VH-VL binders against Vacuolar protein-sorting-associated protein 25 (vps25). Designs and how they scored, part 27

Target 1, 194 residues: Vacuolar protein-sorting-associated protein 25 (vps25), of Dictyostelium discoideum (Social amoeba) (q55gd9)
Amino acid sequence: MSNQVFQFPPYYHKEPFFTIQPILNTRKKQFQMWQDLILQYCRYYKIYELDINESIKSNSVLFNNEKINRKLSREALKSIIDDIIENGFAEWVDKEKEKEKEKDKDNNNNNRVLIMWRKPDEWASLIYKWVADCGLLNTVLTVWEIQNGDDSKKQEFHQLNTTILMKSLKVLEKQSKCQTFSQDENVGVKFFSI
Below, E stands for the ipSAE of ESMFold2; O stands for the ipSAE of OpenDDE; V2 stands for 0.75 times the mean of E and O plus 0.25 times the DockQ between their complexes.

## First folded at step 15 (VH-VL; framework fv_pimurutamab)

Design f6 (from g1 with heavy chain Y100S Y102S W104S; at its last look DockQ between E and O 0.03; V2 from the best seeds 0.00; counts 0 for: pae O 7.6 > 2, placed apart)
Fold by OpenDDE, look of step 15:
Structure f6 (fold): chain C 194 residues (1-194), chain A 120 residues (1-120), chain B 107 residues (1-107)
Amino acid sequence: as target 1 above (194 residues)
Amino acid sequence: EVQLVESGGGLVQPGGSLRLSCAASGFTVSSNYVHWVRQAPGKGLEWLGVIYRSGSTDYGNEFTSRFTISRDNAKNSLYLQMNSLRAEDTAVYYCAREGSPSNSEAFDIWGQGTMVTVSS
Amino acid sequence: EIVLTQSPATLSLSPGERATLSCRASQSVRSYIHWYQQKPGQAPRLLIKDASNRATGIPARFSGSGSGTDFTLTISSLEPEDFAVYYCQQYNNFPYTFGGGTKVEIK
């Protein structure tokens, strides 16, 4: 993990950026900027999940700029997150779910959100390329090996969130590039040469 | 009450296009995974595709080029655009919600279906 | 795609009898399989979740078992309303797929 400090973009230091704009077009631009910032920040620190309430309570630097004395409200942040979800870069997390596939609740009381600065298909491509480059096609790997193995340490998908990884593997399955299966208490993946 | 209602079915000629609608009530479409499933007369069920909460879609391999799933959040509805229709596309078309975590990703809510007949 | 083969295609039984329906997957689907009941002119109804869990409102006479590639739906004692077509469905791999169905009919 990088010990460097994230460099915030210039608009992060503007007061209006932290106030939801009333004009639709201006708000759309604002929300796009927030999306970009959140995705960049999460990518930089390898954050795959955000807790809205905790982010607000802890005065996260992402949503609280002390230099200009501005911060997002819980409601504002939720609105931004909803927009990010609509744009396909996030999904609500259900911690009660034991399944690998994420499901969303019908209620608006969700608090945890999965952040995807890369889409599953992009991750899928990276993973498959890595498998190919390592000469591991037609072999079986575990999800754990992909996430935590020594061979993947230099890969961007190292320590990738399990839900995102599984989504990515589903993409590869659709492409007939892999098959997932149960292996003890883990998931095995056989990658195929095409 | 949680409900799905399909509409838009009817008679269409081969090569034609048709857009089906699925209106949801009692839950928010954009907060759920919603699928399209069809059933030819006297045949089994066939999965067509899904739209995720994110708005992304997946399709059966044979449908990717001809079928498109979309949604209108304001109307709390989803759609199935079908192009280049063939006789073999004749079927009852269902929309189905993939259940909440308590329902373990099963199709727990189904519409009544809408009949599509492709014939010259 | 994963092919689900259901057997038998038709099962003729009398009320009160035990029904055993099979669903076999072409490859492992772990426990990611559901069962649906469909009556004529109606939409499918969720019956069993994840191989062995009854859906809400489903009578105790319905049970599911299995893992990997072999799954079974059992109706311990058939009621008149149980005569229908039953489908298994997997969601382990895309695309999702259904079995061909088993018709349980009255003898």
Scores: ipSAE 0.023, ipTM 0.530, lowest interface PAE 7.6, mean pLDDT 90
Fold by ESMFold2, look of step 15:
Structure f6 (fold): chain C 194 residues (1-194), chain A 120 residues (1-120), chain B 107 residues (1-107)
Amino acid sequence: as target 1 above (194 residues)
Amino acid sequence: EVQLVESGGGLVQPGGSLRLSCAASGFTVSSNYVHWVRQAPGKGLEWLGVIYRSGSTDYGNEFTSRFTISRDNAKNSLYLQMNSLRAEDTAVYYCAREGSPSNSEAFDIWGQGTMVTVSS
Amino acid sequence: EIVLTQSPATLSLSPGERATLSCRASQSVRSYIHWYQQKPGQAPRLLIKDASNRATGIPARFSGSGSGTDFTLTISSLEPEDFAVYYCQQYNNFPYTFGGGTKVEIK
C-alpha cells in the first residue's frame, strides 16, 4: 500500500515548458498548459492560495522538476499567474497592496495568489444543492457550519477558503437563493426555495 | 532529410529476448523525445515508452518490467530491449519522434517499422 | 489509463463524400489529442495536432474539433488517397493511448 501523489502530465517533463517561449502562439499554448496543471494540482491537494516567492524558494515540485533539472524562474511564474488572473481563475490577495509593494524587496508576502480552480458560481451550485438535499432550505446556517461543520465533511466545499465561500454566497444572493447577515461577529445565511 | 530506421526484428521463441535499434539521421536523438510504438497484425497502435532529452524514460504500464529503452548518442541511435517475450508481443515496432518546428507533442516522424514474431 | 473509443469502426463511403469520425475519451483530455492517418503497409502520418490544428502539409479538407471528452475528425470531400485507417491519440496523461481506429473504406 502507498499514499497517492499527484500524477504530472507528460508535458511537465519537457524542458521548454519551463522557459517562457518567445513565439506568441507557442507561448499561448504553454500558458494554457500551465494553467491546466496549476488548477489540477491545486484541486488535487485542495490548495486555495499560493505564495509565489515561497514556492520558488522552497523548490515546490509544482514548479521545479528535479528529474529534468528545470524550474520556473520567479519572473516566469509571475507571468503565468498574471495570465491565470486575466482568465478569471486566480486573483492577488489584497490587490491594492500587492501593486504598491511590487517595489519592495523579495521575500515580501504581498505575492500571495488566490487560486479558484472551481469558480464561485460552480461552488454556489454545489452548496445550494447540498442545502436542498439535506433539507436545510428555509433554515439558518452559519458560514462556519458550511465550511467546517460535521454535516459538510463529505462535501468538496468542506474547509473551502472563506473568501471564495463568501463570493459564492454572493452569487446565490443575486439569484435570490439566499441572504447573508451579520450576527455577533458571525455570518449567517438563510437559503430559500425557488 | 529527417529519418528514422528501425532494425533488429525477426523470429524469436516465447521467453526469449530481442534488441531493436532505431537509427536517426537529420536530427540529434539526444536533443529530442523519441518513442517506441507497436502495432500487432491487423490491430491498432500501442504506445510502449519514451526516452527524454535527459536520458530518463517512461513506459506503458504493461511494459515497465520487460522492456527497456536506451540511447547511444555517439551512434545517434535508440534501442528497445525486450525480455520474456510472449506471443502477444508479435507486432511491427516503430520508433517515432515527438515534436515539430512548433514544439508540438505529436509524433511527426516515424520509421518504417521492424517486424517481431514470437512463436515456436 | 485513459481509454479512447473511436466510432464507427468502419465507415464505407464514396469519393467526394463527407466523412465524420468520432473519438471519445474516458475522462477529459482537454484539447491534448492528435489524429493520425495510416495506409496499409505504412507508418502512421500526423494529420491534426491539439484537436484542431492541421499538421504541416495536410490539406484543408481535413479538420478537427472538440474538447474535453468528445472529438471529431472531418474530411469534407473524400479523395482516393484518403481511404485509410484513422487513429486519435491523447497526451494528457501517461501512458499515451491511441483509439482503436476508424477504417474509411471505399463503398
Scores: ipSAE 0.559, ipTM 0.816, lowest interface PAE 2.1, mean pLDDT 88
ESMFold2 (binder alone), look of step 15: mean pLDDT 91; pTM 0.925

## First folded at step 16 (VH-VL; framework fv_pimurutamab)

Design e1 (at its last look DockQ between E and O 0.87; V2 from the best seeds 0.81)
Fold by OpenDDE, look of step 16:
Structure e1 (fold): chain C 194 residues (1-194), chain A 119 residues (1-119), chain B 107 residues (1-107)
Amino acid sequence: as target 1 above (194 residues)
Amino acid sequence: EVQLVESGGGLVQPGGSLRLSCAASGFTVSSNYVHWVRQAPGKGLEWLGVIYRSGSTDYGNEFTSRFTISRDNAKNSLYLQMNSLRAEDTAVYYCAREYPYNWEAFDIWGQGTMVTVSS
Amino acid sequence: EIVLTQSPATLSLSPGERATLSCRASQSVRSYIHWYQQKPGQAPRLLIKDASNRATGIPARFSGSGSGTDFTLTISSLEPEDFAVYYCQQYNNFPYTFGGGTKVEIK
């Protein structure tokens, strides 16, 4: 990853951007701008999951601008995330999978969110195209090879979140473009030529 | 009436310095974002920089070393200090307001002040 | 920086005709683009916000469309006062950048 620092857009340096606007139209635009920024930021750093509490506690630069001394409140961030979810670019991470991490028992509220700057169908298309371009149709690949293989290093889906990848593969399955199967401790995928 | 009025333009020699002023009326400069934009004769618009509510500033990359934007809240005015002026700096200089809730749009412009850099 | 290319450079039309102006960005700016009108000897005037929203006081004959890299300003029926230079401006990235402008002149 090039040591390049993410460049924030101009509106990131504006104080009102960090306060939920009371006027509906202004707020709508604000939320769109936050969505765009969050997705852009996550895409840039390949962040697929956000923890709302941790983001606030750690003073993430995404939500805390020290230059203008403004930060999003947890409530504001949650509201923005809810909007992003409504727009189909995020989903809450199921609590059952988080059982292994520390039970912050007290606030039963979903705190982790899966960020999808591309929808599963878009990822599916990219993956299938790559498989085709590589001449790997009618061969078997593992999910791991897709995520971590040397051949995929130059692809945007390299190190793609497993949940998102599996969703994407399901899209391809529905299109009869691949079939997933269990192979030992891994998931295998056979891609089909159309 | 909301208005911006630029002043301080004139003829200056290459290598010289000039300070432009922008006086606001009808709104408070410190409560808004104010930009400097210039336009060379017969050419397009070029963004120079902005002063934020906090008083902090950002500039176009080519102007950071030579241009400085500042503000006097008591006078409800902002300034553009230009140093090491070059012939290519010849332009009409505008100040423009960005209303904080009108995302990134320059809705009020001054009439501009002409700066001519010539030997 | 993001380069905005406006075309055509000059558009010669008669009153009552439809004007179509193009602004192309070197990379996606989403909908974060404004349009300005500048008449001779005057400062620019905000015309369209965020690709498609008319600014306050702007006549209905002005409309904007587009997203990503391609944007269009349309004047449905040119009035005499519409002959001016029009600029697009993006705020997706620093620095703010303007297009080169399109001059709408009377034929």
Scores: ipSAE 0.860, ipTM 0.948, lowest interface PAE 0.5, mean pLDDT 94
Fold by ESMFold2, look of step 16:
Structure e1 (fold): chain C 194 residues (1-194), chain A 119 residues (1-119), chain B 107 residues (1-107)
Amino acid sequence: as target 1 above (194 residues)
Amino acid sequence: EVQLVESGGGLVQPGGSLRLSCAASGFTVSSNYVHWVRQAPGKGLEWLGVIYRSGSTDYGNEFTSRFTISRDNAKNSLYLQMNSLRAEDTAVYYCAREYPYNWEAFDIWGQGTMVTVSS
Amino acid sequence: EIVLTQSPATLSLSPGERATLSCRASQSVRSYIHWYQQKPGQAPRLLIKDASNRATGIPARFSGSGSGTDFTLTISSLEPEDFAVYYCQQYNNFPYTFGGGTKVEIK
């Protein structure tokens, strides 16, 4: 079951899908279809980050359909990613580095993107339910145990990207359902019953 | 003026073969995606397959081994070759156009041709 | 493959009444549903695109809604020409599949 190949949707086989469409209504649907495909593909292979330049350079199957000899241009892919970010399912990883590179007039730092096929509040709900179901409320867990521990091995958040995990814990903190703290080299989390 | 016309239907014995034609007018078949869809008497619609602009094809899983879609650009026509026919293949057969910029919608349908598989 | 279940199988109504037709998918098809109308002895006609967008020339009394697994076609006030069979079709996955149809007939 885990070794099945991702099944591409019907519209992946159509040439117009790979060129940004000029008519607004056609383009809006095209962008929704690309968002859905990118999120599905990344979920299937557990890909939390995309590198735009590397994806184009390597002719990634996600963006390059060799059978019909069509691929997204870098400009098209960036436009699609910008739309996914606007919809809250992705964010630029390099945004923290943009202030450090303000003296660089080129805009090359918008290249790596965090993909969130589940939003942090959905991950938060899954994690909290697991903690409650395992009888771990009011005990201290490490972030590592949630992410990599033997007890989380069957959970969808097992090996979740650390940035997404921390965002998810912040959602629970704002709801007063947990509190994070630093513990030596680790981050600890205490989950509260409500 | 824009239309599809199926032909070649009729009575055929189980295990036999039949070739259906789909003639297009008012548009170029090689610039569009064209599908075959069938409808058994009193039943719903069943997708059979598609021919792409490139000439490559995809089929429903049950049809990959027995049905072949082809295109003749000079005649602006498509064909459905059906082999090893069974009673369950009795249906009206339609060809349908997908306009490339209308995302998977079948906007032009032929009137269909009846295929009856009976001994 | 994705199974689309349409209900009811038959809807007996009079002209002027409101018709509500359901299409349910065995798994999420997002908004990737088209609706077709088929009158007796005719080929299907594209009615609604992408769950909610009327095709060219389709009257405003037809509307569609839904996402995920649950979709609805509504005819706000039935006209004599609306008595037909209606099919939903998904394009989320190969193979494309159609629902079994809802026949809207005169009571």
Scores: ipSAE 0.733, ipTM 0.889, lowest interface PAE 1.1, mean pLDDT 90
ESMFold2 (binder alone), look of step 16: mean pLDDT 90; pTM 0.911

Design e2 (from g1 with heavy chain Y100L; at its last look DockQ between E and O 0.81; V2 from the best seeds 0.80)
Fold by OpenDDE, look of step 16:
Structure e2 (fold): chain C 194 residues (1-194), chain A 120 residues (1-120), chain B 107 residues (1-107)
Amino acid sequence: as target 1 above (194 residues)
Amino acid sequence: EVQLVESGGGLVQPGGSLRLSCAASGFTVSSNYVHWVRQAPGKGLEWLGVIYRSGSTDYGNEFTSRFTISRDNAKNSLYLQMNSLRAEDTAVYYCAREGLPYNWEAFDIWGQGTMVTVSS
Amino acid sequence: EIVLTQSPATLSLSPGERATLSCRASQSVRSYIHWYQQKPGQAPRLLIKDASNRATGIPARFSGSGSGTDFTLTISSLEPEDFAVYYCQQYNNFPYTFGGGTKVEIK
């Protein structure tokens, strides 16, 4: 990954951007801008999950601009995330899957969010195109090979979050473009030629 | 009335320096984001830089070394210090304010501009 | 930097005609683009905000559309006072950049 530093947009350097605007239309625009920034940032660093509490505690540069001494509150961030979810670019991570990580017992509120700068159908299209371009149609690939294989290194979906990948494969299944099956500890995928 | 007024333009020799002023009325410069934009004769608009509410600045890449934007809060004015001037710096120089938070990044108020001519 | 290409460079029309101006970005700027009008000897004037929103005081005959890389400014029926140069400007990325402008002139 080129040591290139993410370039923040101009509005990131402006104080009002970090204050939830009271006027509805202005707030809508603001939230769109935050959505765009968050998705862009996550795409750039291939971040698929955000922890709201951790982001605030760690003073993430995404939500804390030291240059202008502004940061989003947890409540503000949550509100923005809710909007992103409503727009279909994020979803809360199910708590049941997190049972293995430390029960921060106290706040029963969903704190982890899956970020999708592309929708599952878009990922599905990219993956299928890649499979086709590689001449791998009617062959079996593992989910791991798609995520971590050498052949996919140049693809945007390389190291794609498993949840998102599985959602994407389901889209292809519905289109009769692939079939998933369990193979030992891994998931296999057979892609079909149309 | 909200207004910006540029001054300080004139004739300068190549390699010379010039300081332009932008005086604001009807609003507080330190509470706004104010930009410098120039326009060469018969050419388009070119963004030079911005001064933020905090007093920090950003510049176009080609101007960072030669141009400096500053502000005097007491005078409600901003300045453009230009050094090592070149013939290609000949232009009308505008200061422009960003609109209120409802007008994200839009330059809603412009000065009349001040002409800078760099010639031997 | 993001390059904004405006076309045509010059548009010759008569009063009452429809004007269509194009602004193309070298990369996506989403909707983060503004349009300005500049008359001879005057400073630019804000015309359209965020691709499609008229600025305060701008007549209804002016409209903007587009997203991503392709944007259009439309003047439904040209008035004599509309003959000017029009610039698009993006704020998606540093540095701020302007298009080269389109001159709308009287035929």
Scores: ipSAE 0.856, ipTM 0.943, lowest interface PAE 0.5, mean pLDDT 94
Fold by ESMFold2, look of step 16:
Structure e2 (fold): chain C 194 residues (1-194), chain A 120 residues (1-120), chain B 107 residues (1-107)
Amino acid sequence: as target 1 above (194 residues)
Amino acid sequence: EVQLVESGGGLVQPGGSLRLSCAASGFTVSSNYVHWVRQAPGKGLEWLGVIYRSGSTDYGNEFTSRFTISRDNAKNSLYLQMNSLRAEDTAVYYCAREGLPYNWEAFDIWGQGTMVTVSS
Amino acid sequence: EIVLTQSPATLSLSPGERATLSCRASQSVRSYIHWYQQKPGQAPRLLIKDASNRATGIPARFSGSGSGTDFTLTISSLEPEDFAVYYCQQYNNFPYTFGGGTKVEIK
């Protein structure tokens, strides 16, 4: 119980929040409240992916409030995640079978979710602005340099999840603001002046 | 029918203490979330704190050191213990119930209030 | 602590007129705003929940809108019983806070 940790909202401390509400209008608000909480929590800790099975098995504090003896069921969490996906703030990581089967009975294509507490087009804008501000337009960068390089250490996208970063570059590519291509062992990208 | 009734207000000297009561009828206090809110004469509303179903409490920052909320389940009542009272604590004190799960975080039942006057 | 600023402080209108009340938050409170009506000598009454939803028994002339930091309460055609003080309240963060109120009074 750390003194300087994520501050949970008032409704996290109340039992009805952890039980999917039967009245539709109440449930719609409840799901909005869960979406907002999940996005805020993940932003605070820079979490880009959630593993549903692991979150339930580990009794993650996000979904398990020990002080009131309440936790989300797996079914409830799945329903909330489906709603977040429908609203465009999350997506399943891989609908195809994973290459290496994990020895976790609960693993399937509906288990790991990408959490987009900032959407790819917003990340794209931040990255492009930084490239322009640093005088790097019309030069070739690697994805690694953007994500992990010394020059990006002060930027919000430093150590950004690779999947989200690639989605963000795709947004810029469709806008003709960059082009990605293979570069030996890494992905290269050239940003264009507009 | 659902009611909250505050009592225990009155005149008290600065530095004094006073305990307010909030009696509930038509619902069980220990199964609900009940708050204290005050209103100085001619002024707006100020949230003081809440007691949860577990009996734990949270307070507005200004009130954590001087005010304590408690509950007596057998009497279906809440209390607000106020210590080290100051002139600025002069107000009408209300208890209010949340309308969960139908009204997320809204105060749907209010008492009529009890007046506390802190004056020398 | 989230500060809610209501404007105007006083709104002087005649019955039948449209009232527009503003509540602005010092930081985003999303849609986590409720509105209360308080008549003289009475406790507050829940009016609008979650920015836009009328509470039980509230007439259709009351409506709310907004999200983020800017919220509006509208009374489409004032009735004599609507002359009161109106407060917004946020629940995005502890502590719960109220706005300073808008008094709607007869012109």
Scores: ipSAE 0.750, ipTM 0.892, lowest interface PAE 1.0, mean pLDDT 89
ESMFold2 (binder alone), look of step 16: mean pLDDT 90; pTM 0.911

Design e3 (from g1 with heavy chain Y102E; at its last look DockQ between E and O 0.84; V2 from the best seeds 0.83)
Fold by OpenDDE, look of step 17:
Formats: structure tokens, sequence, C-alpha cells
Structure e3 (fold): chain C 194 residues (1-194), chain A 120 residues (1-120), chain B 107 residues (1-107)
């Protein structure tokens, strides 16, 4: 990870950015700006999941600017996240999968969100192109190899979240470009030449 | 009427210093984001820096060591202190207001500019 | 810094003609670009906000389009008062940067 610190955009340093604007058009722009910032930040640090509660509790720099003494409220953040979801760049993480991690029994509200700075179809295209460029069409790869393999280290999808990767592979399946199958504890993927 | 008026420009020798002023009317400087932008003769626009509501400042990379933006709230005015002036600093200097919330991040009000000439 | 390249440097046209001005960014600025008009001896004037939104009081003949790295300012039919220099400006990243400008001059 490059020792470079994420550079926040100019509007991050302005107090009104942290106050939900009452005027609809202004708010729309504001929410777009927040979406862009969140996606950029997550992309930079390869963050695929956000916990709203934890983000607020930990005073995440993304939502808390100490220099200007402004922070998003939980409600504001949730509203922004809802908008991002509506725009197709995020999804709520299913609670059933969270049961395996610590039972923080707090309220039934979805607090964890999957962040997708690229949509599954975009990831799918990148992955397929890579497979093709590597001459690996009509071969079998594991999901692990795609995520963690040496050959994929230079690819943006390296260490891609498994949920997102699987969604992307499903897109390719629908396009008849690959077939997924269970192989022991792993998922195998056969990519096809079209 | 919302207005910005720059002053303090003039002729200065290389290595000299100059302080420009920007007086605001119709709005409060301390409640807005105000920028300095310059334009060399016959050239384009160059952003110099900004002063935030908090009074903090950001600058273009090349200006951080020589230029300082400050504000006097009582006078509702902005200042640009320029040190170690060079011939290439010859330009018209503008102060410009960021037009929040209607014009987010856009400079909607400009002063008339003040000319600074650096020459031996 | 993000470099904005405007083309052409000079555009010579007659009144009534269509003007098309280009602004290209060295990297994506999304839609975070504004256009300014500057007439001789005057300060810049805000023209287009966020790539495609006319500022208050700007005539309908002015329009903006584009996203990412490529942006266009269009004047559908040039009026005599439209002969000026036009600048694009980005606010996606520090520092704020302007394009080199396009001069629209009378042929």
Amino acid sequence: as target 1 above (194 residues)
Amino acid sequence: EVQLVESGGGLVQPGGSLRLSCAASGFTVSSNYVHWVRQAPGKGLEWLGVIYRSGSTDYGNEFTSRFTISRDNAKNSLYLQMNSLRAEDTAVYYCAREGYPENWEAFDIWGQGTMVTVSS
Amino acid sequence: EIVLTQSPATLSLSPGERATLSCRASQSVRSYIHWYQQKPGQAPRLLIKDASNRATGIPARFSGSGSGTDFTLTISSLEPEDFAVYYCQQYNNFPYTFGGGTKVEIK
C-alpha cells in the first residue's frame, strides 16, 4: 500500500458539506459528492464494507473532520448510504452472515454495507479481460487464485471482496463467459472463449 | 449588493514585499470561503489559495512559502501578503468568493482585480 | 496537480455561428468542473457549473457537457458580446486548477 495518505477533496474541508442541505437540488449535489468521496476513499484503502455504527464510534476521518470540527450524524450517514445504495454502488450486508461474528445485539437495523466503487459488471469485464490476456481461457481457476494469486497482484480486483467477486462471476455466467463450480472448500471457475 | 474590491497593487522591486487587500460588502467574509486568483498579462488564471470560515488556509504548492492569506473580521476584509516577489509574480490579483450553497465550489463573485508589477 | 487542457487556444468565428470549446483533464474530475467567461479588461464571470448547469443569468445559448476527462462548452449561436476568453476550472482535487483558456474572437 503506497505510504501515501489519501487526499481529501476541497469540499471535505468545508463545514456545509457535513450538514444535510435542506434545498433539494443542493442536497442532491451534496449526496453525489459524498458518494464520490466515500467510493474514492474505499477504493484507495480497498475497503469493501463499512459499518455505520463503528464509523461513527471510531470517529472515522471519512465522516469526522476534526480540523473544522464537523462530523456526520448517524442519521445523516445512513441517509447518504441509502442514496448510494439506490444508485447501485452499495448493498446492505445480510444479517445472517453477520451472526457468525460477535452478536452485538444492538437494534435490528442494518449497520453494515457493502461498498462497490465498481459495479459487478465492471468487475466482471476486468476479470474476464485479465483471464483472456493471460491466456487462461478454457482453463479452471479458483476464486482464491483470482483474489490472491501472484498473477493478479497488479490487477485492481486483487483481493476483491468475495461477495463482490461472486456477484461479478455471476454476471459472466449469465453471459456464458464462465461457469462456477464447487471444488472442495473452494469455488472453481472455468472461463470460456467466446 | 454583494461586492469584492481589491487594493494595494503597484510597482515593487524583485525581492520586495506587498500586501493586497480585498474588502467585501454585502456578505461576511468570515462566513464564506474566499480565494485569491491571479492572472499574468495575456495569460490564464492561476489559483493561489483560500481562506476558510475557520480562518485556516490552503495554498497552491508553489505559493505556500511566500504568500500568506489572512483576514480581518472587523473590517470584513481579506489580505494577501506576498514576500520575495519575482518578476513572474507580475499579474492582476483577484479575490473571489465561493458561492455556497447555490454555487458550490464555484467562484460567483469576483473583484475587479489589482495590478501588481514586479520590476527592477 | 490536475492539468486542464483547453482547445483550441483561439477560435475565430462570426456572429451567429456555433462555438465548441473543449476542456480535457489529465485525470478524471467527474463533473466537478466550472466554466468562466472573461471579457477584456474584466474579471471572470461564472458561466457553467458542474459541467452542465448554467449559472444564474446565463443565456440559454450557453451549454456544457461532459464527464470524467472530457468536457465541452457550446455556444449555439454567437452574439457579439460572447467574444471573450473562456476558462474551465476543476475542484475535484487540490490545488484548484484552471485551463489555459480559449479565446473566441471575431473573424
Scores: ipSAE 0.871, ipTM 0.953, lowest interface PAE 0.5, mean pLDDT 94
Fold by ESMFold2, look of step 16:
Structure e3 (fold): chain C 194 residues (1-194), chain A 120 residues (1-120), chain B 107 residues (1-107)
Amino acid sequence: as target 1 above (194 residues)
Amino acid sequence: EVQLVESGGGLVQPGGSLRLSCAASGFTVSSNYVHWVRQAPGKGLEWLGVIYRSGSTDYGNEFTSRFTISRDNAKNSLYLQMNSLRAEDTAVYYCAREGYPENWEAFDIWGQGTMVTVSS
Amino acid sequence: EIVLTQSPATLSLSPGERATLSCRASQSVRSYIHWYQQKPGQAPRLLIKDASNRATGIPARFSGSGSGTDFTLTISSLEPEDFAVYYCQQYNNFPYTFGGGTKVEIK
């Protein structure tokens, strides 16, 4: 309900969790714990994008524990995010500057990150199942109807981030399960029987 | 060597109170996370609560009203104050230290325990 | 509160046999499970951390596996000193909880 708050795990309350650990095996577990926490938190609040600088400046409770006077440094958070990206649960929003970054080591414009606490393949399966269950195969839907329509109101993908939704539809398109097309500023989708 | 030693157990009547002590040696209690865990005769382990470096505490849900964990940094010791004791509180009481950060959230050092018997 | 259910309650085996102990969580605890060994009259000892990693000084015959809700502790060939009670503990959520234990006893 609306008066519930995200329940943090036990290790969030302990100072060493907020300091990058020097011993490799300890750090690997620490990074796994941070990945799990970030994905859980983002799923709980339906957060699909994080702004690293804004999260630090605003003292986001995810990365700043006031009770123990500890917060992640910007560099620690970036290291954790890089690991999450490597594991396939996040990606940088600015792909153009990733190419430029290979030429310029001081380019720190990697700041906004897409959080995929559920991957596009998994969203694709949920959407296709819903279309099939509702008898909507071989009909045309708009992307807006999938995302915001009355018929999707009870689905986990209701109000899904548009970037992730489009990635999910591309997965289905590669499987020949749908075809997208543009009409003015709208995107239509026709879903096919298996 | 690193060691925890509990004391203060004994026989108490229902409704009574008892304070257990846990003396630490070889490490500083205020720089660590130390817990109380109990084990009823012939039964499993039950987590009671923890004291943090700051001195703040957290408890298992059923213990928040009757049990209080505190610390005396000068004596390098912590305490468990138990009130309104019941027969089901009969157990061996352990203090245990977390092995941070190498053993995330694991209890790597335990005392030998002190027995509390609550009988009518 | 996460309930950890261990089975069997008692495992009666002979030295040299393979022991397989189960711990099932009421909801996912990911890999956030530790195992402890408790010999008669002693405090528990940390055995396996994070489902699969032996603690310092633990012999190679002990191994752990699993993730999510189903976890297994295996003792590949029982030694006389392995007859004890084994507990799983989760740290995914407060409060910390332990399983009810599996007693490994001599047949």
Scores: ipSAE 0.788, ipTM 0.914, lowest interface PAE 0.9, mean pLDDT 90
ESMFold2 (binder alone), look of step 16: mean pLDDT 91; pTM 0.916
OpenDDE, look of step 16: ipSAE 0.868; ipTM 0.951
ESMFold2, look of step 17: ipSAE 0.773; ipTM 0.901
ESMFold2 (binder alone), look of step 17: mean pLDDT 90; pTM 0.908

